# VH-VL binders against q86iv5: the designs that were tried, part 45

Target 1, 237 residues: q86iv5
Amino acid sequence: LDSCSICVDFVGNSLNDLLNIILNSGVIGTCGDLCSAVPGGQIVDTVCDLLCDYVGVDEFIKLISDVDPDPIYICEKISVCKTNDNAAASLDLVQINPQNGTVGGTFTLSIAYTVTNTIATGQLAFNIIDPTGNAFGDAVLLVQQSPEQYTQQFQFQATPSEQESFPNGLYTVQALVCEGSCGSPHPNTYTLANGTTTFTISGADSSSMSGAGSFSGSSQSTQTGAASGSGSGFALF
Short names: E, the ipSAE of ESMFold2; O, the ipSAE of ESMFold2 at other seeds; V2, 0.75 times the mean of E and O plus 0.25 times the DockQ between their complexes.

## First folded at step 17 (VH-VL; framework fv_ciduvectamig_arm2)

Design w6 (at its last look DockQ between E and O 0.02; V2 from the best seeds 0.00; counts 0 for: pae O 9.4 > 2, placed apart)
Fold by ESMFold2, look of step 17:
Structure w6 (fold): chain C 237 residues (1-237), chain A 122 residues (1-122), chain B 110 residues (1-110)
Amino acid sequence: as target 1 above (237 residues)
Amino acid sequence: QVQLQQSGPRLVRPSQTLSLTCAISGDSVSSTSAAWSWIRQSPSRGLEWLGRTYYRSKWYNDYAESVKSRITVNPDTSRNQFTLQLNSVTPEDTALYYCAREGSKYGAFDYWGQGTLVTVSS
Amino acid sequence: QSALTQPASVSGSPGQSITISCTGTSSDVGYYKYVSWYQQHPDKAPKVLLYYVTNRPSGVSSRFSGSKSGNTASLTISGLQAEDQADYHCSSYTRSYTYVFGGGTKLTVL
């Protein structure tokens, strides 16, 4: 991994912890004070300290304490990630298999996209909207995606949980490819393309729902082409 | 339960390379929640951390400044072990050598090998 | 010649409390909270007693406690017992992303 991917991965995984440390501490005088408190062990804290020292503790705190903090934007502001205001791409395919499945089944979302001007630091993101309007999703980081055709797969298991019950009905998939974080208002952020598809879940009785389930919210992603990416997490757009 | 088993020669001549192996059971050398260190102990200098290897998307190494020009720590994923090579040894490198795991949860050396006493003499 | 300074020896009688100091710099003990303590009996490998200045791993007696102030960390052993006779080492993660150790302290239980 490059410095940009390491930065975005660290900030994305640690942002909530960092914000809580900043808000619950009186005065943070050094990067060591801040970073020692981040969970994940000394190697995570080393990455924290490298990034914090690069920009200075006061500036690092300001970036993290922003009202709408954004890992990609933070890493761009500290100059570890590049931007391209002229990035361009299109979505060639948004496909989910099976198109008609069952509760507990595994679904594979396949997205093909073509980059026509380099995506410097961006995302391929999706939301899945269930029949009641509840949504879940994920995103993959895109770093220095040269003009080419790419494919990306996401998998999830439709295991009911308190966060998503997977009711019977029509599901809508929304996919975006972006420069910067998808949906973010920050500078250097653009939605480059979007697409949709649908699928259906059947076999669950809406009047008789099993309570023994768990939502598997982590995605597994496989990318073909020259792109690098890291998955898992939370997509809101 | 994690265990570390050391092996390697106990006598090395000056200017040669010291080579030691640490075999891991109960964990993986490629674990993303651990790092794998070599530490030595002598009466004159006490415990001295030498260096480590660890996997975080790729393999990294960190080395103590005092040995940085002479040391290599390598993983072997197929045998689930890691090795120490210390080049150009002198009698000052005579010590009891330990391998140790640094667990990310503890931020400390939570598992140690039993030690290998290495003598450097002509 | 160790990077962290510990007393060479301490002694105490059963039931007493003793404290072992570990002094470094603002680039190690004074920088991160990754300060750890190790107990070493003769012919044995070191065993972690404390990490993160104050935390005890499972199975370590509550008689062992730790603290840090500025560039100095301390290990306190209360209610000394015969089995506490051992060498005690401190360690700190550094701003250079390395570890340093103290010279060790030999504890004699009288």
Scores: ipSAE 0.119, ipTM 0.618, lowest interface PAE 5.6, mean pLDDT 86
Fold by ESMFold2 at other seeds, look of step 17:
Structure w6 (fold): chain C 237 residues (1-237), chain A 122 residues (1-122), chain B 110 residues (1-110)
Amino acid sequence: as target 1 above (237 residues)
Amino acid sequence: QVQLQQSGPRLVRPSQTLSLTCAISGDSVSSTSAAWSWIRQSPSRGLEWLGRTYYRSKWYNDYAESVKSRITVNPDTSRNQFTLQLNSVTPEDTALYYCAREGSKYGAFDYWGQGTLVTVSS
Amino acid sequence: QSALTQPASVSGSPGQSITISCTGTSSDVGYYKYVSWYQQHPDKAPKVLLYYVTNRPSGVSSRFSGSKSGNTASLTISGLQAEDQADYHCSSYTRSYTYVFGGGTKLTVL
């Protein structure tokens, strides 16, 4: 609902398409020329037009063609998302259940964090690193997160796929709370807190199928504020 | 591994049409992650991008202004190739012609054909 | 003649580092980050060394690095080797959604 979230969602879902259009669509003279080519229907085109018209088509194209484009950074540069160089937070809990599971089993990652100085535009992100060093993960957007305690849960099924075979052994979960995109080298980006936990998988012969790991999330708050997320199974940082 | 193999005549008379073909292996001419360009090289002009064809929900062409009135670049999906036609050639069109793949996210020519030296004379 | 200006030639001794400049305008090198560099040996097609100003394709030595400031891009070759003797071309995507090339730089390894 807020302009920042709308911008980050749009850019995050459309950045590759925008770069392709800029590179391969011939002459782009208006925001309409650029934005009408972005897939996603009339709402996506409308959001694109609004953001593009806000800064002008030439400046919009320059911003999305940055050296290391990332959605949060782009939305900060067009001033739709705010920054806070003094943002602060701590991780209260990084917990995965069950701690000992099986291939094909469902794991729930619970993260609790406390914001002590507003996160203007940032992320709650995690990676899961398998015994061989292969990683996958997800992130959720945090916008204007007031000082308060927050909780977030993610679920995934350990279903073997091309991206992750879920071998037996020790898995490491890394979680981060960031102002800006976690791991990004861009200005106004900070890792505010990090935490880890582990879990094990045994019984590698329990799954008869291959598939990609996916994430579902829910949030619980002890005070106002909540976030949720889902993932595609790729490492984020 | 992407490979580009060029074919076509090496001698063309003035006012005729220069026609070259580039066969693609290891990729598809209709790939939505690529564009297919013709680039020529001469001592007087160095490397010169001429134009491209690519598929993004439909077929597109972009041409350099210097040749736009005379050039056509067409895909052939059934043979997995693309062609250059340059009409009304003059001796100034004498050059070494390359086809190249353009990575759509990188803005660079990552695979090149072997080159075809075309002489416009007589 | 060429839209982008490169020095016609540059030379260096084995083991040295050299830098080749590529100067354009705010409508090309200074506009987008789609700047690329190509190495061309005699009688061979160009081979991409760098794209997106700084990125190396798989199989390109880390001795090749790139940068851009304003309207000027630079290719740096460190630890110069005899095999580096070749022509080097820069290219930029333009504000008009076309490509332009530099005139090329002949590198001589002494």
Scores: ipSAE 0.006, ipTM 0.489, lowest interface PAE 9.4, mean pLDDT 84
ESMFold2 (binder alone), look of step 17: mean pLDDT 92; pTM 0.948

## First folded at step 18 (VH-VL; framework fv_ciduvectamig_arm2)

Design y1 (at its last look DockQ between E and O 0.76; V2 from the best seeds 0.00; counts 0 for: pae E 2.4 > 2)
Fold by ESMFold2 at other seeds, look of step 18:
Formats: C-alpha cells, sequence, structure tokens
Structure y1 (fold): chain C 237 residues (1-237), chain A 122 residues (1-122), chain B 110 residues (1-110)
C-alpha cells in the first residue's frame, strides 16, 4: 500500500476514536499522547504517530477537529494524498443482475469506467434508492488511477433489516466516479461521471430476519491500480 | 486548588424534576482542560455516571444511555457553576448525587463535591 | 446492574499484596486505555488512585499499581496497611463518549 491509501484507511477506521480522544482530552502536548490512546495495536499507533508527526500535533488535532468527517479530504489537507482538479473519466457500464429479483436474493452491480485524465484521489461510488426513497450504498477508494479502462463489481443480499426493508417495487441505482469524496462539498472534489440503472424486487417476502448484508467489491483493470471495496458509507448524492 | 460545592433540594416527588447545582472555585466551568460531570451512588447500583458538560471551542454534552431522554447538564459561566436536571424521577432515582471534575486525560475524576442525598418519595 | 464486574469483597493481612479485578467489554475496558481506580472510605467521596491504567496522581502511594490485559483491569495494593480498608471502584471511558463504573469491592484488612 502507498502512503495515501494508508492515510485514508487509518483515518477512515480511526476518525471517531480520534475525535473521541481529542474532545475528551483537555490538552494534548505530543503525538505520542494522542496516538497511544488509539486502539488497534502497534501498527495503528505507528501509523498515527507518523501522520501526526508529519504535520505536527497541533495541526493534526486542528484538522481532525475542524474538518468535516471525510478521510480523503483530511489526507489531502495534510498532503499525503494528491489532488487533480483536471481529473476526467466516463462511465461505460452500470449493470445490475438480476434485473428482476426477489427479497432475500443476491444482486451483483457491475461498473465499468474509463479514466481519461488521472484520478489522483477519488472514489467509485454507488447509491441504491428503494421505492420509498430510502437509500444505501458503498464506495471504493481510487488512488493515482492512470488513464485506462477499469471494472468493479459489488454484491449485496436483499435481506430485510431495520435500515432497509427491501420493499417490492422499482429500485434506482446511481453510480459515480469522482475526484475526491463523492458528494462532498470540499474543495478539489468533482463528479467526473455518473450513470444510472434500475432493477425490481417482486414476489413473496422470504421471512423476517435480523442482520444487514455487507457489501463486497471486486475490481478488474487492464492496468495496475485497480482497487477492491468493502462496506463503507458515503454521503447521499 | 479546586473545590466543588453542591446545593439543591433533598426531597423530590415522583414524576417531578430533580435539580442540583454545583458551584466551582479554583477553576472555570469553561476551562478547555476540564469536563464537569454528575455521578450518583446507591447501595444497589454503586457509582453511576450520568452525564457531563465541557467547553472545547464550543459547548458539548454527553449523557449515559440509561438517562439520556431525561437528563440535562448545563453550564452557567456567569456564576461559574453547572447544573443537573433529571426529569420524571421515580423512587429508583433515590441516590447520593455527586458533581465531579474530570482533569486527568478524561479517564479520571480528580475533584468531587460533598454529595447530596436525594430521596424520591411521595 | 453495574457495567463492569468487580469482586464484591477481598481481604488481606497487613504487609501482604492484594489484587482487585475489573472486567468489562471490548467497548470499554478492552477498548481505550482510559481506566481509572478510586478509593472510598465510609461517608467520604471517592478519591482517584490511578488513571490511564497505571498512572498515579501526585500524592498517591507507589504501593498502588495497575495493569490491564484484554477486557480486564487490575488494581494491586502492596504492603497492605490498615487505612487501606475501604471500597474500591474501577471506571472506564467508552467508545461511545461515556463512562462506566464497576460495582465496587470492599477491602477488609484482617
Amino acid sequence: as target 1 above (237 residues)
Amino acid sequence: QVQLQQSGPRLVRPSQTLSLTCAISGDSVSSNSAAWSWIRQSPSRGLEWLGRTYYRSKWYNDYAESVKSRITVNPDTSRNQFTLQLNSVTPEDTALYYCAREGYKYGAFDYWGQGTLVTVSS
Amino acid sequence: QSALTQPASVSGSPGQSITISCTGTSSDVGYYKYVSWYQQHPDKAPKVLLYYVTNRPSGVSSRFSGSKSGNTASLTISGLQAEDQADYHCSSYTRSYTFVFGGGTKLTVL
């Protein structure tokens, strides 16, 4: 992993803990004082110390405390992740299978996109909007994505939960390719391409059960730099 | 030298609001190095943290889930004090109530008030 | 009931060492290092003995020491003295911006 990916992963996994520690502490004088409190073991403490020492403890605390919770933006502000205001891409395919499925069924979202000017630090993201307007989604981090064609797949199981009941009807899929965090109001953030598709859920409800499905992503490219995704949230757009 | 002095009624009727005050000397309620908590103690439950108020560029509050819907902790900067308001009390809220300062990396309560025994009864 | 589990009582003779356990979960004792211990004599407010698992405030005897492993924190009192007879409470800060306390341990010096 490169330094940008390590930063985004660390901040994404530790932002709430960093905020908790910073707000709870009165005065933090060193990076060691802050970072030793972050759970996750020696590796996490080391990454925290390196990033914090890179900008200085006071600036690190300021960035964590004042900035919108956005791991990409934070890592750009500390100059570990690069930006490209001229990044460009297009969406070649947004496809969901099956297009007609049932509650409890598994759906695969396939996205193909072409980068035409390097994405420095960005996302491939999607939202799924149910018939009632409720939305859920996921995103994959893109770092230094050179001009090339890329593919990504996401899977989910339509298992009803408190967060999403999966009612019968028409679902809308929105996919985005972005420089920066998709949907973010922060500087250096751009929606480079967007696309939509739809699918339906019909038929009898299987059964009530607890638990939300997790998202799993697979990516494929003809060049190095493709990323794979796991469950994470992003702002609705 | 920090001192915490509590005041407030010792008998409250069920369904009413329990209201306590903690006056601070030797520190400021708006100190960016401290947080200000209410903690109660009963023979059946031991010590129970209820909530806090603190200033970090703005005012924050945190509350225990068990009382979150009924509790308010407010600072009063002009009088250098903070208050507890606990709505809709029941006999289960009968306890010895302490105010306390958190001053050791937000994991420790280094100064405590004298305690106020509050009875909730008809 | 209390969120953290302590033994209800423990005893020891003067000069001996005793250890009081405090067991929580991966969301409190097992998560951050914000674990503290308090001594409380009858009719008195609690007094902090340890914070951040092992740190002693100024004026607290080095006979008091702390440790933690996994979801369990421990307070050790060495060279037990008569004035150590008191209630002992553990506390932990949580990942949810809250504090929790143990049920307390009554230490009897025999």
Scores: ipSAE 0.538, ipTM 0.807, lowest interface PAE 1.8, mean pLDDT 87
Fold by ESMFold2, look of step 18:
Structure y1 (fold): chain C 237 residues (1-237), chain A 122 residues (1-122), chain B 110 residues (1-110)
Amino acid sequence: as target 1 above (237 residues)
Amino acid sequence: QVQLQQSGPRLVRPSQTLSLTCAISGDSVSSNSAAWSWIRQSPSRGLEWLGRTYYRSKWYNDYAESVKSRITVNPDTSRNQFTLQLNSVTPEDTALYYCAREGYKYGAFDYWGQGTLVTVSS
Amino acid sequence: QSALTQPASVSGSPGQSITISCTGTSSDVGYYKYVSWYQQHPDKAPKVLLYYVTNRPSGVSSRFSGSKSGNTASLTISGLQAEDQADYHCSSYTRSYTFVFGGGTKLTVL
C-alpha cells in the first residue's frame, strides 16, 4: 500500500473517532494527546502521529473539524495524496445482472470505465435507489489511476432488513467516477463521468429482515496484471 | 479547588418537571477543558449518567438515550451554574441526583456535588 | 439495569489482593481508553480512583491499579485495608458521545 491509500484509509476509518475525541477533550495541545486516544492499536496510533505531526496539530484539528470533513480532501491538504485538476474519465458500461430478480437473490453490478487523464486521488462510487427512494451503495478509492480501461464488479444479496426491505419494483443504479470524493464541495474535486442502469425485483416475498450487506468488488485493467478494488463503506452522494 | 453546590426541591409530583441547579466555584461553566454532567443513583439502577452541557467554540449537549426526549441541561454563564430539567417525571425517576464535572482530557468525573435526593410521588 | 456488568459483591481479608471486573461491549469498554473507576463510601458522593484505564489522580494510593483486555476492564486493590470497604463503580465513554456505568460492586473486608 502507498502513503495516500494509508492516509485515506486511516482518516476514513477514524474520522468519527477523531471528531468525538476533539469534542470530548476540548483543548488538545499535541498530536500525542489526540492520537493516543484513537482506537485500533499501535499501527493506527503511529499513522495518526505521523500525519498529525506532518501538518501540525492545530491544522490537523482544523481539517478534521471542518463542516464537511472529507478523508480524501484531508489527505490532499496534508500533501500525502496528490490532485489533478485535469483528470478525465468516461463510464463505458454500467450493468447489473440479473436485470429481473427476487428478494434474497444475488445481484452483480459491473462497471467499466476508461481513464483518459490520470485520476490522482478519486473514487468509483455507486448508489442503488429502491422504488421508495431509499438508497444504499459503496465506493472504492482510486489512487494514481493512469490512462487505461478498467473493470470493477460489486455484488450484494437482496436480504431484507430494517435499513432496506427490498420492495418489489424498479431500482435505479447510479455510478460515478470522480477526482476527489464524489459529491464533495471541496477544491480539486470533480465528477468526471456518470452512468445509470436499472433492475427489477418482482414476484417475491416482501418481509423485512437483516440489512443489505457490505459490497465486495474486483478491478481489472487492460494492461497485463491483476487488480483489486476496496470498498469504503459509504455510498450516498 | 473546584466545588459544586446543588439546590432544588426534594419532592416532585408525577407528570411535573424536575428542576435542579448546580453552582460552580473554582472553575467556569464555559471552560474549554471541562464538561458539566448530571448523574443519578438508585438502588435498582445504580449510577446512571443523564446528560451534559459543554462549550467548544459553541455550546453542545449530549443526553442518555433513556431520557433524551425529556431532558434539558442548560448553562448559565452569568451565575456560573448549570441546570437539569427532566419533564414528565414518574416514580421511576426517584433517585439521588448528582452534578459532576467531567475532566475531558482525563475522561472521568473528578468533582461531584453533594447530591440531592428527589422523590417523585403523590 | 446497568450497561456494564460488574460482580454484585466481592470480599477479601486484610493484606489480600482482589480484582473487580467490568465487562461492556466493543462500543464502550472495548473501544476507547476512557474507562474510569470510582469508590463510594456510605452517604458520600463517588470519588474517582482511576481514569484512562490505568491513571491515578494525585492522592490515590498506588494499591489501586487498572487494566483492560478486550471488552473487560479490571480494578485491582492490593494490600486490602479496612477502609477499602465501599462500593466500586466503573464507567466508560461510548462511541455515541455518552457515558455508561456498571451496576456497582460492594467490597467487604473480612
Scores: ipSAE 0.435, ipTM 0.754, lowest interface PAE 2.4, mean pLDDT 87
ESMFold2 (binder alone), look of step 18: mean pLDDT 92; pTM 0.946

Design y2 (at its last look DockQ between E and O 0.02; V2 from the best seeds 0.00; counts 0 for: pae E 6.4 > 2, placed apart)
Fold by ESMFold2, look of step 18:
Parts: sequence; structure tokens; C-alpha cells
Structure y2 (fold): chain C 237 residues (1-237), chain A 122 residues (1-122), chain B 110 residues (1-110)
Amino acid sequence: as target 1 above (237 residues)
Amino acid sequence: QVQLQQSGPRLVRPSQTLSLTCAISGDSVSSTTAAWSWIRQSPSRGLEWLGRTYYRSKWYNDYAESVKSRITVNPDTSRNQFTLQLNSVTPEDTALYYCAREGTKYGAFDYWGQGTLVTVSS
Amino acid sequence: QSALTQPASVSGSPGQSITISCTGTSSDVGYYKYVSWYQQHPDKAPKVLLYYVTNRPSGVSSRFSGSKSGNTASLTISGLQAEDQADYHCSSYTRSYTFVFGGGTKLTVL
């Protein structure tokens, strides 16, 4: 069903592999030359072939090789994702709980937003900035979000890792609702609403070596509409 | 060791819905390196791939054109299983039904269920 | 009709080599390298012999080999043995996100 979501998921998950193939290969004459080298098996190869064949191999390589390549923008240029330059939304709530927690504790970020003009292809994104300026976050894809009220929760555990130690101090949360990729310089991209909140971590730091913090999300609406999409890691913008 | 155990009725009447279940052990239905297929076999048509479900950030389905309007393949992560639903069956749907795991890197069906013979008749 | 064409039957004597063909189109066998072969003994589920045209899973004899040229894939069984008597099926992934199978080949060991 969701050709836009399929395109964004593919490009987002395969961008680094595609760039490596383009940089390390000689001349690439066909979509088959490019796409057969993408790891992940037949499902990935097929999506690559369909997208590449649709615009032609030279244009596909140009879109992927952009200095700041953007999965949503690429899929909009291919015309599998729509744009709306008049998209509009507001943030009703940006709330983190608990406001004061501890290392190893669980934090829940709650975001409520109202769409007032359809978001064709965009993001609900957040960044969390620790006391030292290090940032981490996530984003979910929004496809054809009709005018309505929406809610989304994100949860993470403050487990120290080499990427984020969760030091004591004040943390800043930034939340964004966007048409297009939040923070992207590309055409048809707009920050529709933004909001901030803060929380504090106090107490003892862990001395153990551990992995990165994890994220999970859910969505609710008064209709069937839901925030959806793929994307892990940082929503840096 | 991956094992696939099938269950479901062996007799279905025309116009009813055929429903089969495949329970998975030794792997997860939400594995990002696998896809989960239904394949049937009859003397007149041989082996026929019907459809699959798989997880890649979200759930996807692909279905054979011959049954696309009537088929649904659903995962159940809480029970680690997946199901076949084939609506509006006719005697042409009489076959031995298999569930199978596809290693998506290989594009091949490396583990198969025991098979369930389903007869469609009055 | 099956989408891929295989001979209905082949036969050989112990020690001989035999080849089973599988002919499709440029949208399946002729497009990707996702071609696989399955052995099926009576009353048993199919078992994968080859994948990606030529690759053997662990435990499959080196007597089984595969190749592909254009729209035709081939399975060769060398040093034919009595236990090789079975049905053989080819399969191909297609450009349409689907799999297709051949009609199957009954191998008789004389």
C-alpha cells in the first residue's frame, strides 16, 4: 500500500550502502549494476530497482550523492511521496516525565500536536541535549496526516553508553513537527511547530560499560490516523 | 533448530474461508533476516507460492496475483506464529498447504512445515 | 501451467550424470540470481538443494551443482545414486515481489 513509506524506509536504511557502492565502483551504467550490490537480499534489491528504474540510473545517483542526502526529499523528487507547501501544525504538549530522574531511570516524552493543514510527507522529531552539548534523539515519518489532533510517546532508559553517559545536570528536549525532513535545507521543507522542555538527572553515575539508549514509540488519534515511520539514532538538525 | 508446526482444519466448504496457522520455534516471526510464506501443492498445479509476511521496521505483505484478492497472511508476535486466510474457497483450492521460512538474504525456502492437506468440498 | 518449464521426467543409471533444466523469462530466471532447487521425496516436504543458482547449504553433497545462462537454470547431479530418486523443483524470485516454481521433474534411478 504505502509506496511513500516503502521508499523512505529503503533510502533511509540503505543510504550508506548506496554511497559506498557509488564511491567504490567504477562507472555504473544500469540500475542493476547499482542495486544488485546493495546488501539485504531480494526484497531490498527489488525496491532499489523499482525506484532507480523510475527516474533513471543517472538521476538516482545524483539524488543519493547530494552533499546532504535526505530520504524524504529523494522520495519526493521521485514522486512517490507528495509535498504540501501549505502544511500547518501546532504543538499542544511537550512533556517529559519524570522531570527529575536518575541514571538508569526511564523517561517518557509525550508530544501532542494538532494538524491544521495536511502534512503530506514530514516528521515528528525530537532531540535531547545533555549538559555537555551531546545530543541524541529520534523521528517518526508522517504520511498524509489529515487535520486532526495526534499524540505520540517516546520512552528511553538512561543507560550509560559510549555515545551517551547521562551525566548529572540539566537536559534540554527539543520537539519539532515538519513538512519534509526536520532541519533539511531542501525545497518543500518547513518547520511547522517547535517546542522545548527540560529535565534533570541527579545522583550517581554508572561505572559500567553498556550499549546506547533505546527508543520506542506509539501513537493515538481521535480517528485512525497515526504517526508512523522508520528511523533510529539521532534526529540532528 | 528452526521448526515449523502447522495446524488447522482439513475440510472446508466452498465459499468459506480457509484458515491455517504455523507456529515457529527456534526463530522469531519478527526476524529481520527472514520472511514467512505459504506454499501449496497439487497434482495439477505443482508447487505454488501464495504469499508472505515479514518485518522490516514495520510489517509488509506480498501476495501471488492468482490469489491476491482473497488472501491475507498475518503475523502474531505474542504467540510467535503466522496465519493464512484464504477467502471464498472453491474446489480449485484443494491442495497440500505448507508454511515455510525464507532466508531473505538467500531468496530460498530453507525450513518447511509438515504440510496440511485441505479438501474443499460440500 | 507452472510459470517455469521443467522436463516432466528424467532417468539415469547409478554413476551417471544427469541435468534438469528450468526455463523461465527475463522477469524471473533471467533477471535476478535468486534461483533455487528443491528435492522432494514421497510424502515429505521439499528440501533446499541449491540457492543463488550455485550455492549449496551445509550437508548437501557436492554432486549437486547448478548453473544459469540467460533464462534457463540447470541442476546437474553427478555420480547418480539410488537415494537421488525423487522429485526436483526449481524456483525463482521475480521482479514482481513473488516466487514462481517449475512444474517439477521426477528423477528415476534405474
Scores: ipSAE 0.054, ipTM 0.546, lowest interface PAE 6.4, mean pLDDT 85
Fold by ESMFold2 at other seeds, look of step 18:
Structure y2 (fold): chain C 237 residues (1-237), chain A 122 residues (1-122), chain B 110 residues (1-110)
Amino acid sequence: as target 1 above (237 residues)
Amino acid sequence: QVQLQQSGPRLVRPSQTLSLTCAISGDSVSSTTAAWSWIRQSPSRGLEWLGRTYYRSKWYNDYAESVKSRITVNPDTSRNQFTLQLNSVTPEDTALYYCAREGTKYGAFDYWGQGTLVTVSS
Amino acid sequence: QSALTQPASVSGSPGQSITISCTGTSSDVGYYKYVSWYQQHPDKAPKVLLYYVTNRPSGVSSRFSGSKSGNTASLTISGLQAEDQADYHCSSYTRSYTFVFGGGTKLTVL
C-alpha cells in the first residue's frame, strides 16, 4: 500500500472534519493540536501528523481551507502524489447489464480503458443521470497506472431512497478517465477520455424512503441510506 | 476582563422580527480565537444554541437547523458588538435570550450576557 | 426537546460524590471531544465548569471532573457542598458546525 493512496484516503475521509476543527478552534499552533482532534483512532491521527508535519501546519491548513479543496490535489501539492501533465488514455467499453431492468434490481457497470501514457494520480469515474436529470455516481483512485489495458466493474441496486427514487425511464451513464480528480478545476487535472451508455428501468413505485443504493469498485453494498454520488470519497463530475 | 451587555425589546408581536444586540468589552468581535453566539433558555426546551458569527480570515456564520431559515447573526466591528435577528416570530420563541463568547480552544462558552427575557404575544 | 439527554434530577448528601450523565449521538458527544459542562444557579447565567471533556478553567474546583465513553459524557462532583445545589447543563459541538445542549439536571444537596 503506497503513500499516495494513504494520503488520498485520509484526506478524502477527514477533509470535512479537518475544516470543521480549523474553523472552530481559531489558532492552531501545531500539527498535534489539529490531528489529535480528528476522529478515527490512533492510525488516523498518525497519518494526519505525518502528512501535516511533512509540509508544516500552516501550509497544511491553507490547503485544506481552500474554497474548492480536493483530496487528490491536496496530496499532489504536498508531493505525496505525483502528477503527469502528459497522461493519456482512451475508453474502450462502457457497458451496463442489464440494459432493461426493474426498480430494486442490481446493475453492473463494466468499463474497459487503455492507458497510453502513465496516469500518475487520477480517477476512473462515472455518473448516472436519471430521467429527471438527477445524477449519482462514484470513482476509483488510479495511482501510477502504467500503459496497459484495464477493466473495472461497479455495482448498484436500484433501491429507492430520499436521494434517488429510481423513476421509470431512460438512464444515461457517463464514464470518465482523468489525470487528477474528474471535474476538478485545479492545476494538473485533465479529462483523458469519456464514454456513455444508457439503460432503462421499469417497475412498481415504492412509498418507502428507507431504501438506498450504494456503489463499490469490487462489491455490491448491502447497507441502507447510502446513495451519495461520491461513496468512495472522490469528486463527482 | 470580558463583559457582554445585552440590549433590545422585551415584547415582540407575532410575525415581527426579534432584534437583540450584544455589546462587547474586554475583547474584540473580530478576535480570531473567539466566536460569538446567541443561546436561549425556556422551561420546555432548556438551553438552545441558535447561531454564531466569527472571523477566521473572513466572516463565518453557523445556525441551528431549527431556526436556520429565520435567523441572522451579524458582527459590527465599528461598535464592537453583534446582533441577533430572528424573523417571523411566534409565541414558541418566547425565552430568555443570552449572548455568549466561545473563547476556549475546545468549544466552551466562557462569558455570558445578563440575559434578556423576550415575550412574543399579541 | 433537548438534543442531549440528561437525568432531570439527582441528589446527594454533603461529602458524597454524584455523577450526572449526558447522552447524545455519534454526530455530537460521540464524535469530537468538544464536550462542556455548565453550572447555573437560580436567576444567573450559566458558568462553565469543564471543557474538552475533562479540562477545568482557572478557579473551578478540582472536585469537578469529567469523562466520556462512546456517546455518553459524565460530570462527577466529589465532596458535595451546599453551594453545589444548582442546575447543570452539558453541551457538545457537532460535526455539522453547531452546538447542542442537554435538557439540564437539577442537583439537590440533601
Scores: ipSAE 0.520, ipTM 0.803, lowest interface PAE 2.0, mean pLDDT 87
ESMFold2 (binder alone), look of step 18: mean pLDDT 92; pTM 0.947

